# VHH binders against Probable acid ceramidase (asah-2), part 17

Target 1, 379 residues: Probable acid ceramidase (asah-2), of Caenorhabditis elegans (q09551)
Amino acid sequence: RKVDNPDFQPNCLVGGPDIYDPAQSEKVLWFDVNLDLPPRQRFQQIAKAYKKEIHAVFDVLNYFLTIIPGVNAWELIGNMTASALDKGMIMNPYRDEVLGIAEVLDVPLGNLVFLNLFYEMSRFCTSIVAQTEDNKDLYHARNLDFGQLFVWDIAAQSWGLTEALKKVSVNINFFKNGKLLFKGSTLAGHVGVLTAMKPHKFSLSMNAKVQPDIINVAKWYMGAYENTDLQFVMYFDRWLFENCDDFQCAREKIAGVKLLTGAYFILGGANPGEGSVLVRNTTSVQFERKLFDGANDWFLLQTNYDPDKDPLFIDNRRDPGNACMNKLTRANVGMKGIFTVLSSKPNLNKTTVHTVIMSVTKGYFETFIQKCPNPCWAF
Key: E = the ipSAE of ESMFold2; O = the ipSAE of OpenDDE; V2 = 0.75 times the mean of E and O plus 0.25 times the DockQ between their complexes.

## First folded at step 3 (VHH)

Design t03 (from l06 with D33W; framework vhh_lunsekimig_d3; at its last look DockQ between E and O 0.01; V2 from the best seeds 0.00; counts 0 for: pae E 21.3 > 2, grease 27.1 > 24.2, placed apart)
Fold by ESMFold2, look of step 4:
Structure t03 (fold): chain B 379 residues (1-379), chain A 123 residues (1-123)
Amino acid sequence: as target 1 above (379 residues)
Amino acid sequence: EVQLVESGGGVVQPGGSLRLSCAASGFTFSSYWLYWYRQAAGIERELIASITSGGSTNYVDSVKGRFTISRDNSENTMYLQMNSLRAEDTGLYYCAAEYDSWGYEDLSPYDYWGQGTLVTVSS
């Protein structure tokens, strides 16, 4: 006989004490990256500042991947990735930017490139775009949930990889021609962006699919994509902010790009009603959900599942997140309100690294390192 | 056949103690995360304590310092030691189990629940 699932136990913090403190966003440092420099130089200051913390991430991954007796999987993956890289599968400037980091860190290039690919494949998230009641402002926010299944720390009751990733969370101001071009958040050692905004123009976050296209990854390792227009999602995201200046441009480019793996693109803009979730496979848009379109209303919430599929039973962040947004109401959309929703369980969980909240119209960008007080779901 | 059977419920005075047991069969007990839930009449179930496959414990604030969850993998049994009981602790107590996996499986996942044991704290 099978036992019914437990009653769902969401903990929506809307209506409780004010937990929003923007001063806490100062714990995540800002760095300037000058795109007018040669690519090799652009990220070396960040690599120097976080060298110890990036090595700690490598140590956690090495430990997990090497726990199979008799197999040094970390070295094997590094060597395989180095061989694939020699086939030119990462386009410039990103290849040269990664080379600059590898030189500062004094690590095998293949393992650093693998770390960048690992970020491509493993972004579990809750992303929200929401329009204010007066139609004057759009807010875009996300929780980055990362490091589940990698080394549970008994004393801290958390994931070792998640804790290490909190320490490499950084914000970047990207400059071009002497002026701020866009803002992003990322993890030190990575040259893409995880979450980004061109102030007063558009914003983007990307969520991974539960089932990545592993056949394409295998083909990449065999050299099948040499000299193609195929993009890693997170490098495409960065390219997008360098080459688009409004929501419509970004939407069109996301719809047309050829990707190594599919992803969810959560896109916000500066004009009323500019909010979309584009569900991409490797070649095309599978679904698009838009603000104020059909059953959609003033907000869109996206986790890691296609809109027509149920989440896994152990990973239902969709229904509690939607319920908490509805409890917030449209009238209370703002930095404080959205932070409260994303700090509500289970959208806040033990794998949550940070929360990013952006005001596209006002140009605010805040990143908060998260901690999930017990009782809290492991993921 | 998977079974979870709670026992040890009863009537106690405020300030008293009670020990609940959850006997499990039909699965590899040591590989599961285990939970105690409480449900007062007419309200939703509340998670009150958990213990991982590795033995890490967690409690809600209202029971912290008074309740202790434990597991005995050799006897396939989980326990809840409840001390300093209050009237507010009255309710049905359920045990639950969730598989500790590190990946996706083709098989549909299931949560396992017991039938509950009643705890009444009254004078």
Scores: ipSAE 0.000, ipTM 0.114, lowest interface PAE 21.3, mean pLDDT 81
Fold by OpenDDE, look of step 4:
Structure t03 (fold): chain B 379 residues (1-379), chain A 123 residues (1-123)
Amino acid sequence: as target 1 above (379 residues)
Amino acid sequence: EVQLVESGGGVVQPGGSLRLSCAASGFTFSSYWLYWYRQAAGIERELIASITSGGSTNYVDSVKGRFTISRDNSENTMYLQMNSLRAEDTGLYYCAAEYDSWGYEDLSPYDYWGQGTLVTVSS
């Protein structure tokens, strides 16, 4: 887990030098998606803009999946996912949106579908929702950790996939009827959103479970859910923002939706105390934490483990994260403070693609491409 | 001083065309998202078209295919080409500007508004 220093230990950057620079968020480009366009056209501009970088992601995946002699896993996966798509296992408009991207990228459709499902396999993230001391504002942030399952680049001292994903990180303004509907962070080539915010309404980030629903994913590949209403979480996230206008609506929909894979939904609202972590399996809410459930629950930090269970001993990002937040104190909750916490190791690690910080009440949305300088955790 | 000045309004017959202009001054025009609003008598002001700093355009359904929003950053001017005008298009047309802050913004109402130009569609 540890990289490049045997004496490496967690380090909270709170109280240290100011590392928050909002100008750095400008490195992540904003695109407009017009939801009034035909689905096939909605994401094509992003695909065109990042065609090369998306292909690089494919190359990394292909490389990884072809390292097994005698098995072309990349092709096999592509064929399976293509078949799943043909069987209607991806709902519209997302299906057609993906098809539109495929037209631009000139890649096998199955591989693109796989890419869109790839995040479902991600197992490591950190999300935080925190209320300011005066109860007037809420901040919601997340680290996207992805790449730990793939090729380690010795020269770069990073995960190849992580680096490729950094290059395809984008922000999106989603428009409907000529007006901004919501903001989101995603990866070019994807039609869902990973982190999103409807200004003055609600915000959402989703963390994967460390224990994958591999069986359910396999069933999906086998066509078990043909013509069902099961949703990929990334698509559901986007759907949620298209169909809900407040915290309560979002909460209810999250609680009731059928999912292909379970996940942690970190939800923030516009009113004091509207912060929740919903632990979902495919059919129901297993557990929910809320702001101020306890006397000092002014923030919730969620990684990739159930709240009532201990994290894996080799992957304890929760305790250091909580400690760092406590060091920050409620008085310092803000863009800068939260950024500092999420930039602290091991919440920041070699798999961290980017950090997103949002404020529903303030309408802030910033994405930062991250780098974890040595010494650093591998994941 | 920041100014948005609409022009081009007038009386036109149904099926006719008008081109509205919004001339901007006093701010970095190219860094702003721009909007056309209209307000009919007795009705709330409604957004009808938008154009981002990057040039992406959006329209409400009622004007799609008929109206075209555009911007000329070199002239600090936004335009609204209105074709196939209808009686229901009658109203006071406003331009608005909002700073593109790359998502780091205090989402308040639009930063700047024009005074409006009157469009009357009547036979």
Scores: ipSAE 0.006, ipTM 0.237, lowest interface PAE 12.0, mean pLDDT 88
Fold by ESMFold2-Fast, scan of step 3:
Structure t03 (fold): chain B 379 residues (1-379), chain A 123 residues (1-123)
Amino acid sequence: as target 1 above (379 residues)
Amino acid sequence: EVQLVESGGGVVQPGGSLRLSCAASGFTFSSYWLYWYRQAAGIERELIASITSGGSTNYVDSVKGRFTISRDNSENTMYLQMNSLRAEDTGLYYCAAEYDSWGYEDLSPYDYWGQGTLVTVSS
């Protein structure tokens, strides 16, 4: 079944009269994080710069939770998360990094950790990895869609959480031993990276599965994973970029890691054909798609659905996205081409927080804030 | 069109101060890593100070504690505050901008250079 709504009309901007140029779009601010500093200090500059904006995110979440009468759900969730942390459920250095942020923001640690873990829960995404026709470059890009059903603003025709998250989107240069180690895109207040690249080495974006492993999350809150090698996806990404120097290392670590919840890992590398999508369950690789598994597979596109499953009828970004990539053709793979596809509706929608474009071979990394003017799909 | 325009150079006595400005137009200034280079007579052009897109600064040892690099993304301008100037600080000062640390995307490293501003420390 399809949604027959005037706001849900797929378009593809490829070959149209308008040229979509990332250089003409709003960009997020850059920050430097020095990993040689004590963990508590690493993210305090960003937290100070975004204190008001992060509090606005908390306000939206608290407002949503106040819909339940007689329950202080925000305080309860914060206390439950603090109890789980007292059992050692989150490893250093991430725990102390989040603690340093909590001190700047003047919020309880449990509530901030909950916000960090909330970012790991179901979010809608489109990730693309595509090989240029000359095989010299690989482009890796993504839309991060977040905020569905969180406080609709009738006057602005927008989602309150999405608009708040646009304002906390940041780019980070991570330094180690006085040198640039990798670049990441994230949300201020979060110590994980949503999208990251080690220039000339490899790139990664990850997409959430529509259904998180709720039983495993409940077990984590009960301390069942104490003293295990279990990783949170967002924090595992940080570990990966600190411990791998190429596509093969990243691929093997992604394939072998045990995760609290399953996810889609979209991986790009420096050499021709180094692009893959690993569909991960908590313990194993469910599927792996690679560039050129078929002769004409010059791109891979991943949304939030397993390859053998149809998207929800109200959230079909896969079919229009694939059609728009095919209309672009391999000859036009490049920053402007890929950005045009990710600026095409419904891949650009009312929940799109930001767009990241990367090229490992060129060392290019940038995050853009896009507006989706009406008619624009709400989900 | 893309431009970097330096200003603030001049003649100053040893121990004096100068503030150099580099005004940028035609590109998204906030995303760029920014540099001050100095070309002194008989010496090849050297990096004096840098500031990343995230605001981290680095200085050559001879100017540490005397020079301060800063950026104002709202005004698309980079500054070099030079204090306790010495005769050895005399030279042409160039600003440069690089899109990200690796500079290999659509732009070559240091694709954007100014024309230089002369600083003369007399006596």
Scores: ipSAE 0.067, ipTM 0.557, lowest interface PAE 5.4, mean pLDDT 80
ESMFold2 (binder alone), look of step 4: mean pLDDT 78; pTM 0.770

Design t13 (from l06, 21 letters changed; framework vhh_enristomig)
Fold by ESMFold2-Fast, scan of step 3:
Structure t13 (fold): chain B 379 residues (1-379), chain A 123 residues (1-123)
Amino acid sequence: as target 1 above (379 residues)
Amino acid sequence: EVQLLESGGGEVQPGGSLRLSCAASGFTFSSYDISWYRQAPGKQREWVSTITSGGSTNYAESVKGRFTISRDNAKNTLYLQMSSLRAEDTAVYYCAAEYDSWGYEDLSPYDYWGQGTLVTVKP
C-alpha cells in the first residue's frame, strides 16, 4: 500500500491505490448556458446554485487581503476595477454576463471582475495532448492548480483557496440556436473558459505563465487599452469556441490575436496529428510545438514554463510528467492512461483544483476532483 | 474475502532466472489491470510492470527485455518471468490489482496488494 516517492523521480503507478482511486474521483455537475438569452441572464442559474460556495471563495480572498490592519484592500481593489470598467475595458457580451452574476450574488461588480482577472494570471497547470497508436483518437487533458500560498490549514494540510475552488468547479454545455455548440470547464462566477472542447471539431486548454505581464495589467487598470482589440485570454477562449469550427481556424486565431498577457495554448483537433502548443507573448507566437515534429513525438506536455527554460526546482511538474507519459507508452493512450498520468505526483499536488479529460473524436468531456494523499507536494 | 498471494521468490546468482506467481481470489480477476511492484531494503516501492484486463503490457525501463508479465484468467494467476537477473533486482516483489472505474458504475472501488515475495540475487 505504499506509494513511491515522486520527488523528481518519475513514477507512473498504473495500479497504485493511493493515486488512482475510483472512490476518490468525484465528477463535477453539468449546467446548460443558452447563448441565445440576453447576456445578463446566461449565467444566473449557475450563480444561484453556487452562491454560498462563491461567497466562500470571496471570504478566503478577503481574509488574505486583510493582512494589513486598517486597510480595506478588497474594497480598494473592487473600486479600482470598477473605475477601469467605466472606461469600457471589458467588452460585451462578457461585461453584461458578469453583471448578471454580480446581481445574483449581491456583490460589487468590480470585485467579481477582479476575481475573473485574478484567475487568468495566478494559476499553475499541466496540459497534455496525445495521439493513440491506431491514430483514431486524440486525448487532451489538464490539471488546474490554483491556491498556492493562500491560507494554509496546518491541521487539514491543505490550502484554503484550493479547497474553496474545488467546490465551485463546474462543467457547462453552451447552446446556440437551440443546438449544443461546445463544452467547457470553469469555476462558478466566471464567464470565461479555461478548458473547452467543441465535440468532433477541436479542444483547447490554456496555461498561465509563471511570470505574468503585470505591467500590462496595471496599464489596463489605467485605461491605456481603451478602444483596442486586446483580449483577456479567458474571454478570447469564449470567442474562439463561438467562432471557429475546426483546428485550423482555432490555430490561426490563436496565432493572430493580441493579448494583454502571454499564455500557453494547448490545442487538439479531430484529425490525426492535430495537436499543438503555441507559446504566446502579447503580440506574436514565440514557439510552436506540434505532434510528430519528431518521429516519436506522439504527445505534447506543457506546464507553466517556456520550452527553453528550466522549471523552478520546487515546481518541476514537466520532467516527472514527461517521464510518466513515456512509461505509459503510446499503446496505452486512452482515458484511463492519461488520467493515471495526471493522478501521478507531483502533477497531482496540494494546489490541484480539478482534472479535465477530453477526446474530440469521441466527444468526451469530464472534470474530476481528485484527492492528493500524503506525501503530497504543497506547491 | 479478497486476497493476492505472491510466490516463486528465492535466491539466484547473477544472470539467473525466476518465475513469480500471484494467485488472486475473491474478485473478478479478468476485469482488473494487475501490476508488479518491488521494494529493496530501505528504498521506496518501485513499479515494475503492468498487464491490463485487455492484455496490453508495460515495463519499467530498468527491466525491459529481461522481464515478461503475463496472466492466466482461467487460473486467476499473474506471472512475472524474470531473466538476466542483476544484483539491483534484489527486492520484495508485490502484485497489485486496481478496480477499473471507467466501465463500472456505483460500485465500491477496490485496490488490492499482496504480502510480497523476496527475490535475492547473490554472487
Scores: ipSAE 0.000, ipTM 0.110, lowest interface PAE 21.6, mean pLDDT 78

Design t14 (framework vhh_ozoralizumab_d1)
Fold by ESMFold2-Fast, scan of step 3:
Parts: structure tokens; sequence; C-alpha cells
Structure t14 (fold): chain B 379 residues (1-379), chain A 124 residues (1-124)
């Protein structure tokens, strides 16, 4: 059942003449967020710096949603989200953090909250955690793919939403009690993190499931989950980095949390062998894959599909990604090697917003914007 | 303005000892993990020690473990490196660095260390 796409060129760059060095790639800007500040103030500097770029994201979404004549879908979605917010949809401090951003951007709170939730709906991702041969280092990396099917630009041969999201990609150093607490990669206007690391402690990336529970999302907007322990993944990730100091704490909290929707949690730690993929439904762990479950399992790769299911024909990034990791071999696990795998098509595609490379043991964290020159798969 | 000023370097014979100091200003020193890194002539930066913000935990590479000791005085905003049993290969410029410098990137930025450095020369 694993059917390759015949019309794109698969290209594993491992062993090729091209040098894929993160130093030669475009990097996003770093910002400091002080969690000791009142919530409304925490993200205002980033919002001021990216006001134009965030408005461009809103413009793409508004343009797409004005397809139906006589219906202001953007206003309706904003009003529905504002109604859900009044029923306790999101909690402080996150609500006030988003409100502070909305004040800087001069946009309705409901529309900005919708944008924050829309970021959580990323359907296509590739995450990798891999142990070096000498056991000294663990590398954790991911591609964030978002914007598929939103405003194709024929001249540029790109997705309008993906290109807009590239321009709002940022890195954050989060400070608490006057010290660096953790590092995260996010999108300006968003207060959650999808990719984050506490230097020398643990790292996390979250991948969305391709089959989300639409009924649960609808019920959430209608306030049906009022007074529940259900968490949004993006806010739970923030909570995790504010409240856990090691891999074991993070693993236990991920395993026990009740979620609005299922997700894949890819977790890395500071000690040899501390790498896991937890496949979560809303209430429990469905699967857990660990580094060295088999003697030769020196890496784990997760896209957007359960381990026991084949990827869709148009979206087989799992098999090429695994093949490129095997071609790389464990001896070549390092920042350049992992970056080369995530620069290989179709793991790099037209919807790839950014690439994050992390090493917990080295304390390294960086986010890169990559171009995907033709031939490049659209999804 | 974050400022780190290293001192205590000099010429020492093999087997000798030196104590380096780093005076920190412009930030809350007691809230940051601190590092010592060194650069030998014609070579790249090498990490030599780490200490947590409280001073409760330290870490060393095998090349200096048992010979070097990192410590801090949060009341004086000062970081120390006690270097014993010095060898010619310990000859380097030693830099004081604050917690959020990156150790993981092979092409380290000139801004990944905060001080101007202090030269240690181990020679007879």
Amino acid sequence: as target 1 above (379 residues)
Amino acid sequence: EVQLVESGGGLVQPGGSLRLSCAASGFTFSSYDMYWVRQAPGKGLEWVSEITSSGGSTKYPDSVKGRFTISRDNAKNTLYLQMNSLRPEDTAVYYCAREYDSWGYEDLSPFDYRGQGTLVTVSS
C-alpha cells in the first residue's frame, strides 16, 4: 500500500555533492519573553515587530473566506470564537497574553484566538529524534508544514499562506525568575509553542494527526467542554516547559494529560536513550515508541500517521524520511546530517514553513527557513 | 549592557596552578548558569566547565575533569575557575560566558561568548 508519488522527484541528499550546512541557511530572529511580566505585556514587542507580517496572514485567511458572496465568514468565525472565549475556551495567562497581542495589532480578540487555534491545526509535519553513535548527544529536529490548499500563487509556484507563515516564524528565549527557562520556535501572534527545548534537560515537538476529531472541535466552540480538564496542545506545551525539568517529568505529564484532540508528542532528553514518540488520543497513550526498543533503533521518525497505518498516496514523507535516515547511518548523526535529511524531498515540500534543529545535550536550538526549488511536491 | 570581564591569566610552568576570575555586570548574575570556554592558538572554541545559577551543580569534559574546578560567588557577581596540574595543551584564551550562549552549532558565532578573554600560557 505504500505508493510513491510518480510526478515528483524524490531526492535523498545524504552522500550527495551538495553541502547542507545550517550555517548557510536563512535563520529566524530571536526574541526574549519575560514570563515575570504581566501576561498582557509578554508578547507585545514581538507583535509590534511583526504587525505588518501578521496582518498579511490575516489577509490571506480573510481573502480565502470571502469566497461566498453575501457572507462575511471572517466576521462570523471571529464572533463564534469570541462567544466560546466568553465561556472559558482558553484560560489565563494565555487569554491575557493573546489580548495583549490583539491590542498591538488592532484586531478583534476572537479573530486572533482563531488564528492561534488555526496554527494548532498543522496537518503535515516530520519530527526526528536520533542518538549519536558515541551516545554523547541526542538530536531532535522537525519540519513544520502548513498552508496547503490556501491560495496557490501560479507565478511564484507557492502557497500564499505558507509564504506568509514563513515571514512570521520566530525563536523565543523564555525567561522566568530572571533566568532562561526554555527556548521555543513559534509564529508571531501565537503564544503557544509547537517546538521547544530546555537546554540540557528535554525537548519536545508536536505533530498533528491527519484525522482530527471535528465533532470535538465543534463542541469546543459551542462551550460543551466548559469546566473540563481538556487541554489545547499548544497551551499544554507551554505549561510543560514551565513545570517540568527533565525527560521523565515531561513523559509522565504527556502520558496523563487530557487533550481536546489527539496528537503525536516527540520527546528528547539529556541522557542516552531518552527519546520517545507518544501517540496520544484525547484520554490515553495509544502507542509509545522509544529509542532502542530494538537494538538498532537509534532514531525515531514521526509524520502525521499512526505507526500501524500507511501514509496517504499524496503525503508519503514517512518512507522517504526513514530511507534517508538509514542512508545517513548512525555514525553521521549530527546537526548537518539531520538537517540534510530534513532538506530532502518530499520531507521538504511547498508547505514547509520552517525547520527546527535542537540538541538538548549541546543546548543548541535554531529555526531555519528553507526554499524548495522545483521540482518540489505541492503538499 | 551585559559585561563580563575575565582576569587571572598569565604564564605558568607545567604542573602549576592558576585561578581565573570573571566579573559580571549588567544582569542578575545569580539567575544564570555560567560557563568557561577556551580557544587554543589556531583552534576553535572548546567548552571547559559549567555551573548552575545556585552553584549546586557543575559539569566538566574529560580533558579537565579532576584538574579544574568551577565556582561562583553570587554576592560578588563573580565566576571562578581553579586550574590545577596545568599542561602545555591547556594554553588558550579563556572566556567567561552566560547561560544562553549556544554550544551546539559547529560554526560558533563571535557572540557565543561574552567576555574579552584572559590568556593562559603553560610553558617552561
Scores: ipSAE 0.000, ipTM 0.142, lowest interface PAE 19.1, mean pLDDT 78

## First folded at step 4 (VHH)

Design c1 (from s04 with S31D Y109W; framework vhh_ozoralizumab_d1; at its last look DockQ between E and O 0.42; V2 from the best seeds 0.00; counts 0 for: pae O 15.5 > 2)
Fold by OpenDDE, look of step 4:
Structure c1 (fold): chain B 379 residues (1-379), chain A 126 residues (1-126)
Amino acid sequence: as target 1 above (379 residues)
Amino acid sequence: EVQLVESGGGLVQPGGSLRLSCAASGFTFSDYAMYWVRQAPGKGLEWVSEIDSSGSYTKYPDSVKGRFTISRDNAKNTLYLQMNSLRPEDTAVYYCARDHGEWLPFGSWTEYFQHRGQGTLVTVSS
């Protein structure tokens, strides 16, 4: 397996041709999830609709994990995760939700649980929160980068897992008591959300750390956290939107929750200046960046590195991203402008599954399946 | 309306056993995870057992693990808790509760278990 990662110069598309087409977001389907239904039933319709595509994701993962001769790593992992589930290491309602999906997919439960854990191991994303010049609107966007090292397709010049994940990208309207509660982007087969918005209230995206707390994940597999109260970030995100109605509430909950792994929480609100990046370890907030903390902090861009540390020299998406935003200027903050920035290389790369753009104040939520044309960074 | 009615509580000596029952109505019992929770005098609500909707998975806190067994009969809309090797510290009002939402650290079980019965008193004393 050869991963081509040529040395390219960053290419900000700001000032170039208009590449924003809201019609393209229609390729990502919307589903309704009724939270008043029994957990087992909540996600079954999505699983049914994407049964084939989800199986394709499993196939890619299985292929990758079977590269080790003499060891059926896929089965081993499945058994471990199934055992973890049996030990109550995944709490309800998520457990029953996953069980419901498993019933539809006819896959080993452990494998499905593993799939749900994958994002906890994801390492690459770009999130942006930006305030408009007139302070009337806030835009929140993210690239989901996932799939690096998982089956590079030489012919297609893409990551097999990334392509498989593109096909299972879905949007969800979450309903409670017959009313829309919030919107989210997720992957079919998953019960959590990584990007979500409560219209006119707040928005959230979560980025993984480049150095995740792998030890905690390992301990989880070993059963060290039997009956744990530790939260998977994707599940916590759902809880957050179910239990908070404003930026401050969300911030406080993010600050206090115990997590299996640390993460970056990018939070946007409905009022001017309500934008923050919370750097979390498993127990506390390590660092927080806020809009307008500095003279020119009209936006925050967060990748997968601590804000006070330099990114890895071979994975600097932060500086080019910041430069591109500056080129955009505050005057051009909007759906089109932010899309253009996140479509710029290297923020757009071969691992980019999709781009989500939200506006809390406008109630906009658009997901775009991405494609990075050559030449393009492998990751 | 969700209704949960606990029974089977009483006075028992240390080392003794009791079996609690909970009759469920007002919802599709087989679609929901169920719980037993307890509240000791002067203490908050404590989770003591969980069973998923199908009955395939159960979990317990360390405090009762190995001594308590949760089970369910979906055909009868009934939840059970077999309590063995009872201890004085097990003295509490025991509640049958339906899965409601999501529990997070620093939260209250009282908030999570909004759907619970009136409870049945278990007293373990010599």
Scores: ipSAE 0.000, ipTM 0.216, lowest interface PAE 15.5, mean pLDDT 87
Fold by ESMFold2, look of step 4:
Structure c1 (fold): chain B 379 residues (1-379), chain A 126 residues (1-126)
Amino acid sequence: as target 1 above (379 residues)
Amino acid sequence: EVQLVESGGGLVQPGGSLRLSCAASGFTFSDYAMYWVRQAPGKGLEWVSEIDSSGSYTKYPDSVKGRFTISRDNAKNTLYLQMNSLRPEDTAVYYCARDHGEWLPFGSWTEYFQHRGQGTLVTVSS
């Protein structure tokens, strides 16, 4: 820990009033996605239900990106992305699934794919895996912090993109062969998952690195990834739940996959001690942090920085988050305790879209739209 | 059972044109993306075009872009490749292929094209 943000003090809510009230949370809807359907049809119900809200997200992005009068930056980046896509970036079934969404939304494919690339590169997050004292449960939770790079609304004292993204937060039950395969949380208009769990098997959340691999992004736009199997890490997350049935399978696949850019994979399993943070660059595991490994104990907390680097001083969610988890103690690990930590500032901030809390062993999966009333950190 | 039958190949002079056809049966053609791949004498498979299930999205490698056009007629279960400005390096057996249906992040790209016909020979020679 090197420095706190001098304008805002951390505020750990552990030991205060009980704020965990799922009955009063703003409702995030569940949709069933049937993977037995032709890919083009799988996500059209969600796209129809959220058409206006997805367009509002595009409008915010267009407003932010249009800085030169007479230059439509949104159209330009959409055309550039469409040209790059023609060179072989997106592979089925995801290409056809995205095409089905684009048809319903009546938007160019390039702009929709650019939104997915932007999601890949622009996520600040807090992820936690924690083992209960009795070793019967592992809890896995995350705040999705997104939108800090876009329009600040002075009157509302909030980020316009963050507010738009709250309205497209959705939960999905993925079905295959008529049976539930896994659960995920994502944003309407996206075919990957941001946070997911295969009940009684394993769970995953993924945090972006603050420094994207610009060389790989440039190579993607030039088509240099022709013949590669993976271009977006968020689609790999979904593939993982379609193709692995336990923690060790997931861990092995995460270690071996080629990625467009580096990421943090926060992985939880069904057996005691099955919690890891795998820090990936594009080709290999840089570091792995594990529960109960001599250096770590009953919880792992990951933000957007490598374990050997200090966070930027204006974005230190690591030290306050760790302090708040230690104040909670292992005895109080549970839905309520974890929700309290993730509702504590600065882990809850103005860019926070939602909180997901999962229990792999119990099969619990809940998404909470978060509010951060003033005074609240801007990011 | 997936069945794909290519036709329309032949001998063509450099600069000439050919139109290849692929008749599809044994699956719901309109549900699948389709591909043309080719194999030059003594070489491995090379991807040459892709079209989505509806026909609204196409893509090509730089080696054929601007010269080749993929299309489909879902009412006739038929895939097409219009080949213009042919060059000697375009000499190959051309196969149509159905989408594998799954993303294969650890598999080979040629596994994506395992459902293909017997091919039609295109020879571009002076």
Scores: ipSAE 0.218, ipTM 0.654, lowest interface PAE 4.4, mean pLDDT 83
ESMFold2 (binder alone), look of step 4: mean pLDDT 79; pTM 0.804

